# VH-VL binders against q9umr5: the designs that were tried, part 18

Target 1, 268 residues: q9umr5
Amino acid sequence: SYKPVIVVHGLFDSSYSFRHLLEYINETHPGTVVTVLDLFDGRESLRPLWEQVQGFREAVVPIMAKAPQGVHLICYSQGGLVCRALLSVMDDHNVDSFISLSSPQMGQYGDTDYLKWLFPTSMRSNLYRICYSPWGQEFSICNYWHDPHHDDLYLNASSFLALINGERDHPNATVWRKNFLRVGHLVLIGGPDDGVITPWQSSFFGFYDANETVLEMEEQLVYLRDSFGLKTLLARGAIVRCPMAGISHTAWHSNRTLYETCIEPWLS
Key: E = the ipSAE of ESMFold2; O = the ipSAE of OpenDDE; V2 = 0.75 times the mean of E and O plus 0.25 times the DockQ between their complexes.

## First folded at step 1 (VH-VL)

Design g11 (framework fv_mavrilimumab; at its last look DockQ between E and O 0.05; V2 from the best seeds 0.00; counts 0 for: pae E 11.4 > 2, placed apart)
Fold by ESMFold2-Fast, scan of step 1:
Structure g11 (fold): chain C 268 residues (1-268), chain A 122 residues (1-122), chain B 111 residues (1-111)
Amino acid sequence: as target 1 above (268 residues)
Amino acid sequence: QVQLVQSGAEVKKPGASVKVSCKVSGYTLTELSIHWVRQAPGKGLEWMGGFDPEDGETVYAQRFQGRVTMTEDTSTDTAYMELSSLRSEDTAVYYCATAYSSSWRPGYFDYWGQGTMVTVSS
Amino acid sequence: QSVLTQPPSVSGAPGQRVTISCTGSSSNIGAGYDVSWYQQLPGTAPKLLIYGNSNRPSGVPDRFSGSKSGTSASLAITGLQAEDEADYYCQSYDSSLSGWVFGGGTKLTVL
């Protein structure tokens, strides 16, 4: 029988967004128990990510407890960061495949139409003024805002992303790394036509340097220092990279070819 | 704490135009698209239009296409809905509301203004 | 005509459970679009009561709950109170109309 699947949604999202994904899973893996978590939906997705991690953790614990063979996580957009933190803070998770659907794993720095819809009067160059304040860190979007021109501010002010990436010191860093390394597979999905995640390579742990040149995962200090286990996972053959062109941000969970190529193989 | 404060009641003659304002206060980072919904006396709610994240544009309900214009002045945090060629059937309370939705799917109307009564009569 | 069909009225006594239905079609609820519910007290603007089929905004008591099945949705109110007397509207999105649609409204009378 197939392992249960837990789905975590993204910004301004809810369980409905995954209707097509559930259809695909049912077609290829009939009988799979899929739980799409209905927490922090819509505007509540703007709450601080650590608050969301607390709530999702509470929901996930009984599901994992009932599945001694393990579970799979499918985490979309902002939800991929929630799942990153879950895997670090839970010393008893039994996640096999963590499937990250176009999530800004190294952060976001972009003036996309989607972001302009959220912050119509703000420019990406100015958002650091709000996000790197204590006020701004009360909003999920600011928890993963990563301005490459103000990296010192990011490292000092980020209450979430810099901590889970091991870029900022934390007393629990060693335990978080140990916990994260229990994951069976880290499946990274994203692509150049996403249109929202900027740079799109953030979904693969790549990110801008101070000149806005994208450096890939293996060139990141996070990877080189093995801060939370990426280098160890890659050495084990546990990281899967599945880029696909032609897919917009809101279509990752509803494209059949993407599902068959990047998701289906990891749902044992 | 979000507040939407609308302009006062209007009485218009048939054929005139009306422009209703909706001033937004109480948030910056949570400010999303504004939509307009009307309610004729004793009748139900009818969506007129607003910003659609799926299209990335302002969209209008088919029956109002060509008669309604929705604009925003970000410097004053004020949204406007102008309805032209008024008929007696346009007598209604007009509401502005904030919509929280993703481009994958439309959402819901979170906060509502108090409403503006527009009466069309001679 | 309303695109989503609701009963025009429903009634119950204090403490009872009432259910308000919202029937759609394959182009809206049946297409998987979320259902939201709004409460409108006499002389006031509508207030969001349920969003995303079953979620409550902060401040809405848990005796209000929403559900969805096939082409229909339901709003359930348990422990009915006098202050619940209001009009209730369901809302969804319709792909054939490319816009938001509302139910005709249900007047809840607390006996």
Scores: ipSAE 0.000, ipTM 0.409, lowest interface PAE 15.6, mean pLDDT 86
Fold by OpenDDE, second read of step 2:
Structure g11 (fold): chain C 268 residues (1-268), chain A 122 residues (1-122), chain B 111 residues (1-111)
Amino acid sequence: as target 1 above (268 residues)
Amino acid sequence: QVQLVQSGAEVKKPGASVKVSCKVSGYTLTELSIHWVRQAPGKGLEWMGGFDPEDGETVYAQRFQGRVTMTEDTSTDTAYMELSSLRSEDTAVYYCATAYSSSWRPGYFDYWGQGTMVTVSS
Amino acid sequence: QSVLTQPPSVSGAPGQRVTISCTGSSSNIGAGYDVSWYQQLPGTAPKLLIYGNSNRPSGVPDRFSGSKSGTSASLAITGLQAEDEADYYCQSYDSSLSGWVFGGGTKLTVL
């Protein structure tokens, strides 16, 4: 039998987002038990990511307990960060494949036009003033806002991304790294035509330097220092990078070709 | 698979109101974002508005603000569109549709109702 | 009149390739919003044909393709068939209007 699949949605998504994915899985892997976690939907997805991590943890624990052979995680967009944190705090997870589906794994520093309702007077260059404040960190988006021009503020104020990345020292860094390294495979999916994740290389742990030059994963300090296990995972062949062009952010979970190429191989 | 079933054709006088229903199945209304689009005879598609899960509220096209009200009954998985102060120009087929968006990026209408013809005539 | 501009009509013979353009502006297509396409057969509701600029839903033949560049989008139909005779609409989002927008529609006639 196939291992159960747990699906975590993104910002303002619901189970409906994965309607096609469910069809594809059912068709190609009949009998697979797929659970789309219906938590933190809509505006609730703006809740602090640690709160979300706790909620999702409570939901996945019983699923994992009933699946001694392991489970697969498919985590879309913001959900990918939630899942990474989840795997970091759980010392007993049994995740075989962690599929990060167009997630801003190294943070977001994109256009704020789509954030206008939340930050109507804020521009990308000024969002650090809000996001790196105590009240700003009460919003999920700010939890992974990564301003390359204000690295000091990011490192000191980021209550989520900087911690799970091990960029700021904390007492649990070693344990979280150990926990995350329990994953069988880390499957990173994204592409240049995403249009939302900025830079799109963030889905592959690439990100801007101080000059907004995009550096790849292997050039990142988190990799070089192996702060949460990326270097170790890569060394043992556990990281899979699956870039694909021509796919917008709204299509990652629905494109059949993407599914067959980047997702399906890791559901067996 | 999502199905949208709309109420039947309506004939109204100018100044009256019409309320069209759209019953959803396959998914719950709480999981969907229902929008309304109309099409006058021989004309193109016109977006009217819809429930936006990003805002947690219904958003209307400027042209219809003040005359249109979109509501939802989650207990019956039915969406409603009421248009008041009807004019002859409001004669059209009205469609409900599921709208998909992701991460504050508007997307597309993937499922459509069969349409409801509303005729406004004196 | 429509925020997105389409040619009112296009025609082609069976087996030919036809293209339908959709011209927007810096506040919609040019702002990076996705373009979707819909097919409407006579007397029927619109059907999603292309989403996310170039993706096909299940059941849509690969002879339909979408592309986007700059402030414009395009729908291409290869191997034109009689059954393709329909109205086609492009759709996007406009930030200045804070609303979803459609093209004026294109009537495709198969000769």
Scores: ipSAE 0.649, ipTM 0.857, lowest interface PAE 0.9, mean pLDDT 94
Fold by ESMFold2, look of step 4:
Structure g11 (fold): chain C 268 residues (1-268), chain A 122 residues (1-122), chain B 111 residues (1-111)
Amino acid sequence: as target 1 above (268 residues)
Amino acid sequence: QVQLVQSGAEVKKPGASVKVSCKVSGYTLTELSIHWVRQAPGKGLEWMGGFDPEDGETVYAQRFQGRVTMTEDTSTDTAYMELSSLRSEDTAVYYCATAYSSSWRPGYFDYWGQGTMVTVSS
Amino acid sequence: QSVLTQPPSVSGAPGQRVTISCTGSSSNIGAGYDVSWYQQLPGTAPKLLIYGNSNRPSGVPDRFSGSKSGTSASLAITGLQAEDEADYYCQSYDSSLSGWVFGGGTKLTVL
């Protein structure tokens, strides 16, 4: 029998958005119990990410308790940040595969349709004025906004991303790293034609330097300092990188070749 | 408060067609996804079709494929369901029901119209 | 013979607890699709009662609760009241039919 799969959706999403992914799992892994966590859907996905992490934590506890041999997480877009925080704050999680599906793991620095909807007069170059304020941090997208030209503001004001990345010291950093390292595999999925995640390499823990040159994961300070365990995981052979071109942001969960190549092997 | 107001009851002969309207107020059709569900007298609910957000098209239940057409007039915020080649077993109450836009909130029906009785008899 | 199977009827006395089951298959509930529940009072349109397996929309009393496990779901009603007498339908998505499916309905009688 296969381990249960827990799916965490992205911004302005719901369980129906994953109907094709759910069909693929049913076809290749019959009998797998799949739960799409239907919390904070639609506009509720804009609530602060720590609030979402707390709610999702309560929802996964009984699922994990009933599956002592472990579970898998498939986490899409913003949901990948929720899942990574869950792995850090839960000292009792039993996640084998954490599958991060085009998630802005090192943050976002790009104009998107949803940012235009929320802040219609703002551009990426000035959004730091909103996002790095107490009011801005009440919106999920600002919780992972990462302006490479205002890094001091990011480090001081980010209530979420700078903390879970270990970019700012906090009293839970050692415990969160220990908890995160209990994951069996970290599967990173994304690609250059995504069109939303900016830079798209954020899905692989890459990000801009001050000149907007993309530094890869192994060039990032969070990796070099091993601040939350990336270097340790890579040394174990526990990081899987599965890039795929030609897939737009809304198509990651509805592409069969992507599923068969990047997801299916990790759903034991 | 979103409201769905449907056209009045109709009596049709076998082999005819019926077109039921559903006017939306409180939201616009560009903000909602309209689905059609019917209920034969004394029977359960049956989904007939609606907008599929993944494919960007209206999807019809297999049982009605080729007999049903669902259209919308965004200038009047009115959705239509037309069922052709009517049979006596098509006698039912026809409901329009809404979900949020497919990119936002698919998968359940928040608001329902009052229903339109369609009777198929000779 | 609906794709989702519900008992045709259930009954309870005021103040008691009743549970309505909804049994699906590997192509719907078992594939991980969410379950919604609807209440239909006589002569009226259905009303959303539970969405996303266990969430209550605003205005639905907390004595209504939903759950899902494996290929099945259930609706629980505690503190049963006379106005709860109605038909109850579960609903999910079915990948083999490429569409939404309803259970056959359960008539709740309050004794």
Scores: ipSAE 0.005, ipTM 0.542, lowest interface PAE 11.4, mean pLDDT 88
ESMFold2 (binder alone), look of step 4: mean pLDDT 88; pTM 0.918
OpenDDE, look of step 4: ipSAE 0.263; ipTM 0.745

Design g12 (framework fv_mavrilimumab)
Fold by OpenDDE, second read of step 2:
Structure g12 (fold): chain C 268 residues (1-268), chain A 122 residues (1-122), chain B 111 residues (1-111)
Amino acid sequence: as target 1 above (268 residues)
Amino acid sequence: QVQLVQSGAEVKKPGASVKVSCKVSGYTLTELSIHWVRQAPGKGLEWMGGFDPEDGETVYAQRFQGRVTMTEDTSTDTAYMELSSLRSEDTAVYYCATDLKYGGYSPWFDPWGQGTMVTVSS
Amino acid sequence: QSVLTQPPSVSGAPGQRVTISCTGSSSNIGAGYDVSWYQQLPGTAPKLLIYGNSNRPSGVPDRFSGSKSGTSASLAITGLQAEDEADYYCQSYDSSLSGWVFGGGTKLTVL
């Protein structure tokens, strides 16, 4: 039998978006129990990410308990950050494959349509004034806003990304690292034609330096310091990077070729 | 942004103890790991010990175990290194150096204090 | 004597390329621990030059580069300048010693 698959959706999303993914899984892995968690849908996905982490935790705990052999996580976009945090706070999770599907794992710094919806008068260069305020951090998008030109503000004001990255010291950093390292495989998926995740390399833990030059995962302090376990996972051969071109952000969960190439191999 | 300011030069007799201080600014000691490195005149750098965030404790180089004590005062953001039973070969410049106190092993120190010259002579 | 082995001295003329080796073992560089390099000018404290094998802190010229392979690391300096005359130290972590270790240092002379 196949291990259960748990799916976590992204910003302004719902379980309905994953109907094609369900079809692919059912076709290629018959009998797989797939649970698309229908929590924090639509505008509710703007809730603080820690609140979302708690909600999703309550939902996955029973599923994991009934699957002693382990489960797979497929987490899309913002959901990938939720899942990473989830795995960091759970000392008893049994996740085999954590599939991060076009997630801004190292944060977001780009002008996108979803930002315009929430902040119609704000540009990328000025969003730090909002996001790095106490009220700004009440919105999920700001929880992983990563302004490379205001690193001090990011480190001090980010109530989510800076913490799960271990970029700011906190009492649970060591434990969270230990918990996250329980994952069997970290599968990172993304691509240059995404159009939303900015930079797109964020899906692979790449990100801008102060000059907006994109640096790779291995050049990031979080990797170099192994602050939450990336270096350790890579050393284990537990990190899989699966880039793919020609896929827009809203199509990652609905592309058969992508599924077969980057997702299916890790559902066995 | 982080600055380390060490105490002044010391002259000690053999068998005595010396305590060097390292005051941290810019960040707090709760946010930083402090390491101590010494350098004898005309010689290389030698790591003495420092805080290991992963173990949550201070670790000492084998050579100095039982003779060195590293402590921190978080209220004043000052780190201390005390070396006892001083010998002539302990004559050296002693440096404090820092790293951020979050997970993993960071084999680099930045920044460094200005150094404290300790002279042991009869 | 040092856990990491460096040549005691290297020299080069201005504009030339010089390389400083750092040889470790299976318990430090060979175990996958990163290598850092420090520059120490006469009468000054060491300054971080390279971290994470090949990364330069802000302010360090791109003339300086680091690499690691197997149980060894290397610091390369291109376009050698008079101001580069200093002592250079490599550093890593050693699992068998449960501590940080330095190379013996290399004195670079600019001819």
Scores: ipSAE 0.019, ipTM 0.538, lowest interface PAE 8.0, mean pLDDT 91
Fold by ESMFold2-Fast, scan of step 1:
Order: C-alpha cells, then sequence, then structure tokens
Structure g12 (fold): chain C 268 residues (1-268), chain A 122 residues (1-122), chain B 111 residues (1-111)
C-alpha cells in the first residue's frame, strides 16, 4: 500500500486547516495513513523553532519506526522549516518525499499580518531591530526573519535558519548534511500570488540580495558551497520545483489543481 | 502617529531636584522604550539613560548613576526623569525620545519630545 | 569626551556633495552595532535622518545616504541645499559602557 504521510502545519495554524488535503489524499490514494501533528497549534506556533523541532521529532519517531518502507512529509509554510531541521537532526529518518508547501526556505522579508499582530508599529524595514534581539529570537517568526539589508545581523543573531541553511558554521553541520541527504525527493511548491511569503522565491531557495533583487537557488552561497546538500540533491535528480500562480498563502493545502499537479505524484 | 509632549521649563537652585515628564500619545508605553538625552547650551547630545537590550532593563549612563531615576506610569502613558543634587553644569535642554523596547542594538530614536529647559542657578 | 568622533564643522556650496565622518572603536561601531544619524535645525529637537547604517525614514530625501565600514560610518549629502544647514549627530551602542553614545556633532555650513 501507500507510505504513511505526516503533515506539519504553519504559523497560527492547526490540523483543522488540512481537512481538504486529507480528503484529496483519501480520494487518490485510498488506505493512506495520514497523521496531521497537533503540536504547537495556534499561538503555540510562536514558540522557538528549535523547541518545535524537538516536539515534532518525538511525535514522528514512532510513525517512522512503524513504516520500514518509508514515509512522506507534507510541511506547510513555517512547518517546512521545522521539517528541514527534522531531516537534519534525525540520524535515522526514512523520509521518501519531503513536500514543502510555500515555506520561506531562505527566510522572510515582508510586512506580514503575523508580525503586525505582534509588533503593530513596526514595518519590514525596522523588524530586524526586534527579531535580532534576544527577546525576538524567542519567537518562531523571528527565527527565519532575513533582512537583506542587515545580513550580518541575520548571520550572527539567527538561532535557527542561518544554522540549518549552513550560512553560519555549527559543530553538527557535517552530520546534519549527511542526514538531510537521505531524503528521496525534495518537492518545492510556491508561487507569485502567495501574498505572505516575501520574496515568494524563498520557497525555492531564492532570496533578495542587498538591492532587493532576487537571486535564485543556484546563485546562493548555500547552494554553491553545498552547505546542507542542495547541490548534491539537484545533481541526483532529487529536487522537484512546482511553482503555481493564482494561489494565496492559505490556499496551498486546499486547492485541488495544486494537489493533483504538485503533491499527488509524490505520494507513492 | 506617536507624539511626545514634555513638561515646561524649570528653574532650580543648586542642590535641588527636578522631575521632567514626557507624555506619550498615539500609542501605549508598553511596546516603547523611553530614552532621555540632554544638551547643554551650545553643546552636543548626551544620552542619560533608557532601555538596554543587552541587560533587558532600564540602565543609566555611568556619570548619572546615583543621581538620576527614570520611571513610567503606564496608566497615564507618562515617563519621568528625575535628576537630583543639581549643579550649574546640569543646565541643559532635556529630551525624551522613543525607541522600540525590544529593538535590539540598533538605535532609532524617533520621535523626540520638544525638550524641557532646566536652568540651575543660584 | 565624545566616544564617537566627528569633525566639528564641514562646509559646501549649494549643489555640491559633503561627507561627514563618524569614527568609533571596537566596543561600538567596530563590534557591529548599527549607526543612526540625526539632523538638528537651530532651536529644534533632533530628527532621525538615517537608521541602521544606511536606511532612510519615509520623507527623508535620497540626497542623504549613510554607510559603515570597520570602525567608522559616513553620512553623505548630495545636491546640498540651504535648508541642510544644521548640526548632524551620529549615534551607536557601546558595549563597554552598556549604553548609547553620540558623536560630538558636526555643524554644516552652506556657503
Amino acid sequence: as target 1 above (268 residues)
Amino acid sequence: QVQLVQSGAEVKKPGASVKVSCKVSGYTLTELSIHWVRQAPGKGLEWMGGFDPEDGETVYAQRFQGRVTMTEDTSTDTAYMELSSLRSEDTAVYYCATDLKYGGYSPWFDPWGQGTMVTVSS
Amino acid sequence: QSVLTQPPSVSGAPGQRVTISCTGSSSNIGAGYDVSWYQQLPGTAPKLLIYGNSNRPSGVPDRFSGSKSGTSASLAITGLQAEDEADYYCQSYDSSLSGWVFGGGTKLTVL
């Protein structure tokens, strides 16, 4: 039968958001065991990402252990960064397809409603002052705030994303890279009409330079240095890019055409 | 949107204390740090104290420790700076200015109050 | 003494370029702390001109630009205008003093 699917939600989200996704999977792959993890829901999604990684790790271990032929991960928005870290810190993961739904893989630099809720007087130009403080790094969204005008601060202050991307050295980097490279397929999904993930190309490992010009994955130092295995995965034919226009941020997990085009083919 | 309005000019004798107020409007005090900066006539800006992101609390410049006290009344959105044991060299314009409370190590003092002239004379 | 060193005065003709330096040390600008710049017109409170080394607040003309290198920062004013005549202050954080520090100020005279 089909490999089990584990779903990891995003910021201010919960398992309820995935009811349509579960219905699509049931229709096309009947009998698939789908587990949507009910951890760090709602406001708890603001907890530091390393804390979330630990909690999700404890939840996925028994699922992976019971599926010797492998599992698939579907990880939405911020959840895609949690899954990035899971694949790096787990010495024994058996993930076949890692499907990333509009996740800010290189970080976020945009005036999101989530940051306005926490910091209503702030604009994207001044959020680096909050996010790169010790207090700011206690919030998940600040763990992947990547101000292209303050890249030095991002590299020094980011307690999560800069480490997971290998943009700053870490003692475990070699092991994390080896672990990540065990993934069968890295399926990247995103699009220009998302409206939240800024730049939207962050979902494909593209990001702003200091002039806010987007440089694609192959021009990034993390790719060129092969810091956590992107260049190796691409050479292996293991990276799938599936951009789609016309989809807003909250619709990636509830659009049937997207599911059939970008997700369904990878749920063996 | 945020505006700071300070109390009026003061004239004090040496040895007295002065308490300057700074009323915050257009926003609440809870997400803002208030800093106090003075400027003697014809001289430059001198930071006296405010929120320190490294310490996570209000700190005072070393030369004013023991003489200055900075307080806030969140019920009236008003910050205060009290300077004691006044000397003639304390004659200056005293400004309050806002920054983000958890804005890290980047100074961004905006807006500023209009200033309060404190004159110390015998 | 000022912790950050600025020239006491600079001058320029209308339409020209002037640069104001701000020299720090390893405990402030050299430690990576950002530099902000303030403009003070006679008889008024200071106004934020540049923050985070090089960013302009809304409403500040692009004639004003900031940069930082090593232990120093610079404010450049192009297309100098009469209304630019003012005092200019740089500011940073100093870890050895555990507080914010200002430069001594630079008086800009438009000839």
Scores: ipSAE 0.000, ipTM 0.408, lowest interface PAE 15.9, mean pLDDT 87

Design g13 (framework fv_mavrilimumab)
Fold by ESMFold2-Fast, scan of step 1:
Structure g13 (fold): chain C 268 residues (1-268), chain A 123 residues (1-123), chain B 111 residues (1-111)
Amino acid sequence: as target 1 above (268 residues)
Amino acid sequence: QVQLVQSGAEVKKPGASVKVSCKVSGYTLTELSIHWVRQAPGKGLEWMGGFDPEDGETVYAQRFQGRVTMTEDTSTDTAYMELSSLRSEDTAVYYCATGPFTIFGVKYGMDVWGQGTMVTVSS
Amino acid sequence: QSVLTQPPSVSGAPGQRVTISCTGSSSNIGAGYDVSWYQQLPGTAPKLLIYGNSNRPSGVPDRFSGSKSGTSASLAITGLQAEDEADYYCQSYDSSLSGWVFGGGTKLTVL
């Protein structure tokens, strides 16, 4: 009786990370068919995001086709950007709830343990040299690097995020917007104690200006121009914001209170 | 805070094989690019092979192709280097070393090293 | 034999500046591949000093610096200290060998 749920994981992640989430869904919505997509796991999560979008697209097509009542997406961290692109490139998706679980929807600009591990002597101020090169754009993490001090380089070099946000022109922009607008609900989840997603408001389409002051979604040019449909969705009442404090980046899919408050209500 | 801990010293006869282990802690093996480097007594460093993230494959130095095999056991976070058809010239300290997982492999340098494993080949 | 050429030894007095050269060819440093430098104290594993021609890992003092020009690279050590006495190795990638290569090593003596 419940719509099927498709789960898309994040950077250096796999289907195993969602074992607690699956238990919560089984307890509250018994009988729900949950498919955790086992693609681009571990090191493969570093593949370019457009390559991941193609692979995930091929995997979700038969699931959506078998569920005429619709499906729900739960997309974690980097996976939320994959799902953003899926909803735009698929002419026939039937997604009801798109649940974005601490995903850097406007990009990433922060010194985190993950970044320090990947580039130990790089600071966020210097990573633009790596990410905005042609070879840097062959890495998923660089596809959503958004340096607010080098907007010109971001707009010219970003092969993924600037295109999907409509910040850079693309021939398919009108079709992508039309497709994205078919989503029933856009459920945005994130919080100040995440520790990885920087600024954390990126999960809610907020982001830094050139002075590193966070501007919320309604102040973003992307929203004001309605580049891919955020303003239309908000006017329709289709955007849900669910911030929660006290949750670290790797705990979003394993916190029961978070699940009950932010996810459970949207799994019809 | 990655740590690499290698297996103990080995003494082998010419023609034998040796398998050196490198246990990863602080991170999972799948998050690291593991390389193997050897050093003969009183001599310099020699790269033997390692994971190349650009190719997504393990690459061996030409000198060791056909004699070396590098494997990983993700269930125990342990990397292995096996060298066959041992000669007296293979007497050396064998190191595992790692850097950040990037498309450029060792381009960012090998910033964490194991303690080394002495392999002695003698009759 | 080493693909990258280093002088076998260099020496300096405390407080002075020394430089260690690393000479390659068109298939490695000359092809644009970055150079890393390692310090090896007696009886220890090598320690990364410089990567990407001129970048220092956390914990490496700024008296160590790297540079690259044409087919060669140099490690400069200023304000030389007794604890700097060690072997130093350069490293790069070689396209003709399809693998990473080290220099022969330079023994630094602090007089």
Scores: ipSAE 0.000, ipTM 0.394, lowest interface PAE 14.7, mean pLDDT 87
Fold by OpenDDE, second read of step 2:
Structure g13 (fold): chain C 268 residues (1-268), chain A 123 residues (1-123), chain B 111 residues (1-111)
Amino acid sequence: as target 1 above (268 residues)
Amino acid sequence: QVQLVQSGAEVKKPGASVKVSCKVSGYTLTELSIHWVRQAPGKGLEWMGGFDPEDGETVYAQRFQGRVTMTEDTSTDTAYMELSSLRSEDTAVYYCATGPFTIFGVKYGMDVWGQGTMVTVSS
Amino acid sequence: QSVLTQPPSVSGAPGQRVTISCTGSSSNIGAGYDVSWYQQLPGTAPKLLIYGNSNRPSGVPDRFSGSKSGTSASLAITGLQAEDEADYYCQSYDSSLSGWVFGGGTKLTVL
């Protein structure tokens, strides 16, 4: 039998967005129990990410308990960060494949329609003034805002991304690393035509340097220092990178070719 | 770092108009919300108007509606406040300021201020 | 005449704790709009001291704290220092006026 699949949605999403994914899974892996978690939908997805992590944790614990052979996680967009944090705080998770579907794993730094809606008077270069304030960090999108021109503010003010990345020292860093490393495979999915995740390489732990040059995962300090286990995972062959062009951000969960190429192989 | 530099002091006759400029540096004007606040000598702060993110437009205090005009030149990153039909009680230091911030409908304070422009209205 | 009411003046000796009140109404503070505080040193432009009721911008000492309850807000200064002598203004948004409003200001004297 196939391992259960747990799906976590993204910003402003709901479980309904994944109806096509459910169809694909049912067709190719009949009998698979798929649970799309209907938590923090719509505007509620703007709540602090740690709050979301707690909520999703409560939801997945019973599912994992009923699946001693393990489960798969498919986490879309912002949900990918929620899932990574979830795997970091859970010392008893049994996730086989963690599929990060177009997630800003290394943060976000771009002018998007989402940002304009939330911050109508602030552009990308000015958003640090809001996001790296105490009240700014009450919004999920600011929890993973990563301004390459204000690294000091990011490191000191980010209450989420900097912590799960191990970029800021904290008492749980070692344990979180250990917990995250329990994952069987980390499947990173994204592409250049996404249009939302900026830079799109963030889905592969790439990101801007101070000159806004995109550096690869292997050039990132989090990798070089193995602060949360990326270097270790890569060394054991546990990281899968699946880039795909021609897919917009809102289509990652509804593209059959993408599913067959990047998702399906890891649902066994 | 955002900086606001205002034009110099003005002396005007009653009935005249004054136009104060506020040049933005560090960031572009399009990245910021500019507000204007004045302070009469020995008196408190009075909000005159500014960009309201919720409305997506410049909003003026009722007291100044019809007499104040706030404009922006994005090519020079300069904001302007023009006050017409000046009277003696318009004598004050006029400030431009960035903010307030608005996130998801919540309004917050102004964080950067210009140095102020003294406008004196006298016969 | 100010929409938000502040005491005209407060005073304290160095090292003491002082508080400045800001009383609003149901159309501003009582409507749920946040309160900001500004410090204005003599002959200078106002400086943001507190935003979002209780948040300090970078560079503002933790001696300054803000709180809000009901239709009122309060600025507290502990360990009063000579350099704290200034005018202090509270600010909020008023839905009935469709605009921002300031308190009348409070002159803080350090004895």
Scores: ipSAE 0.012, ipTM 0.513, lowest interface PAE 8.5, mean pLDDT 91

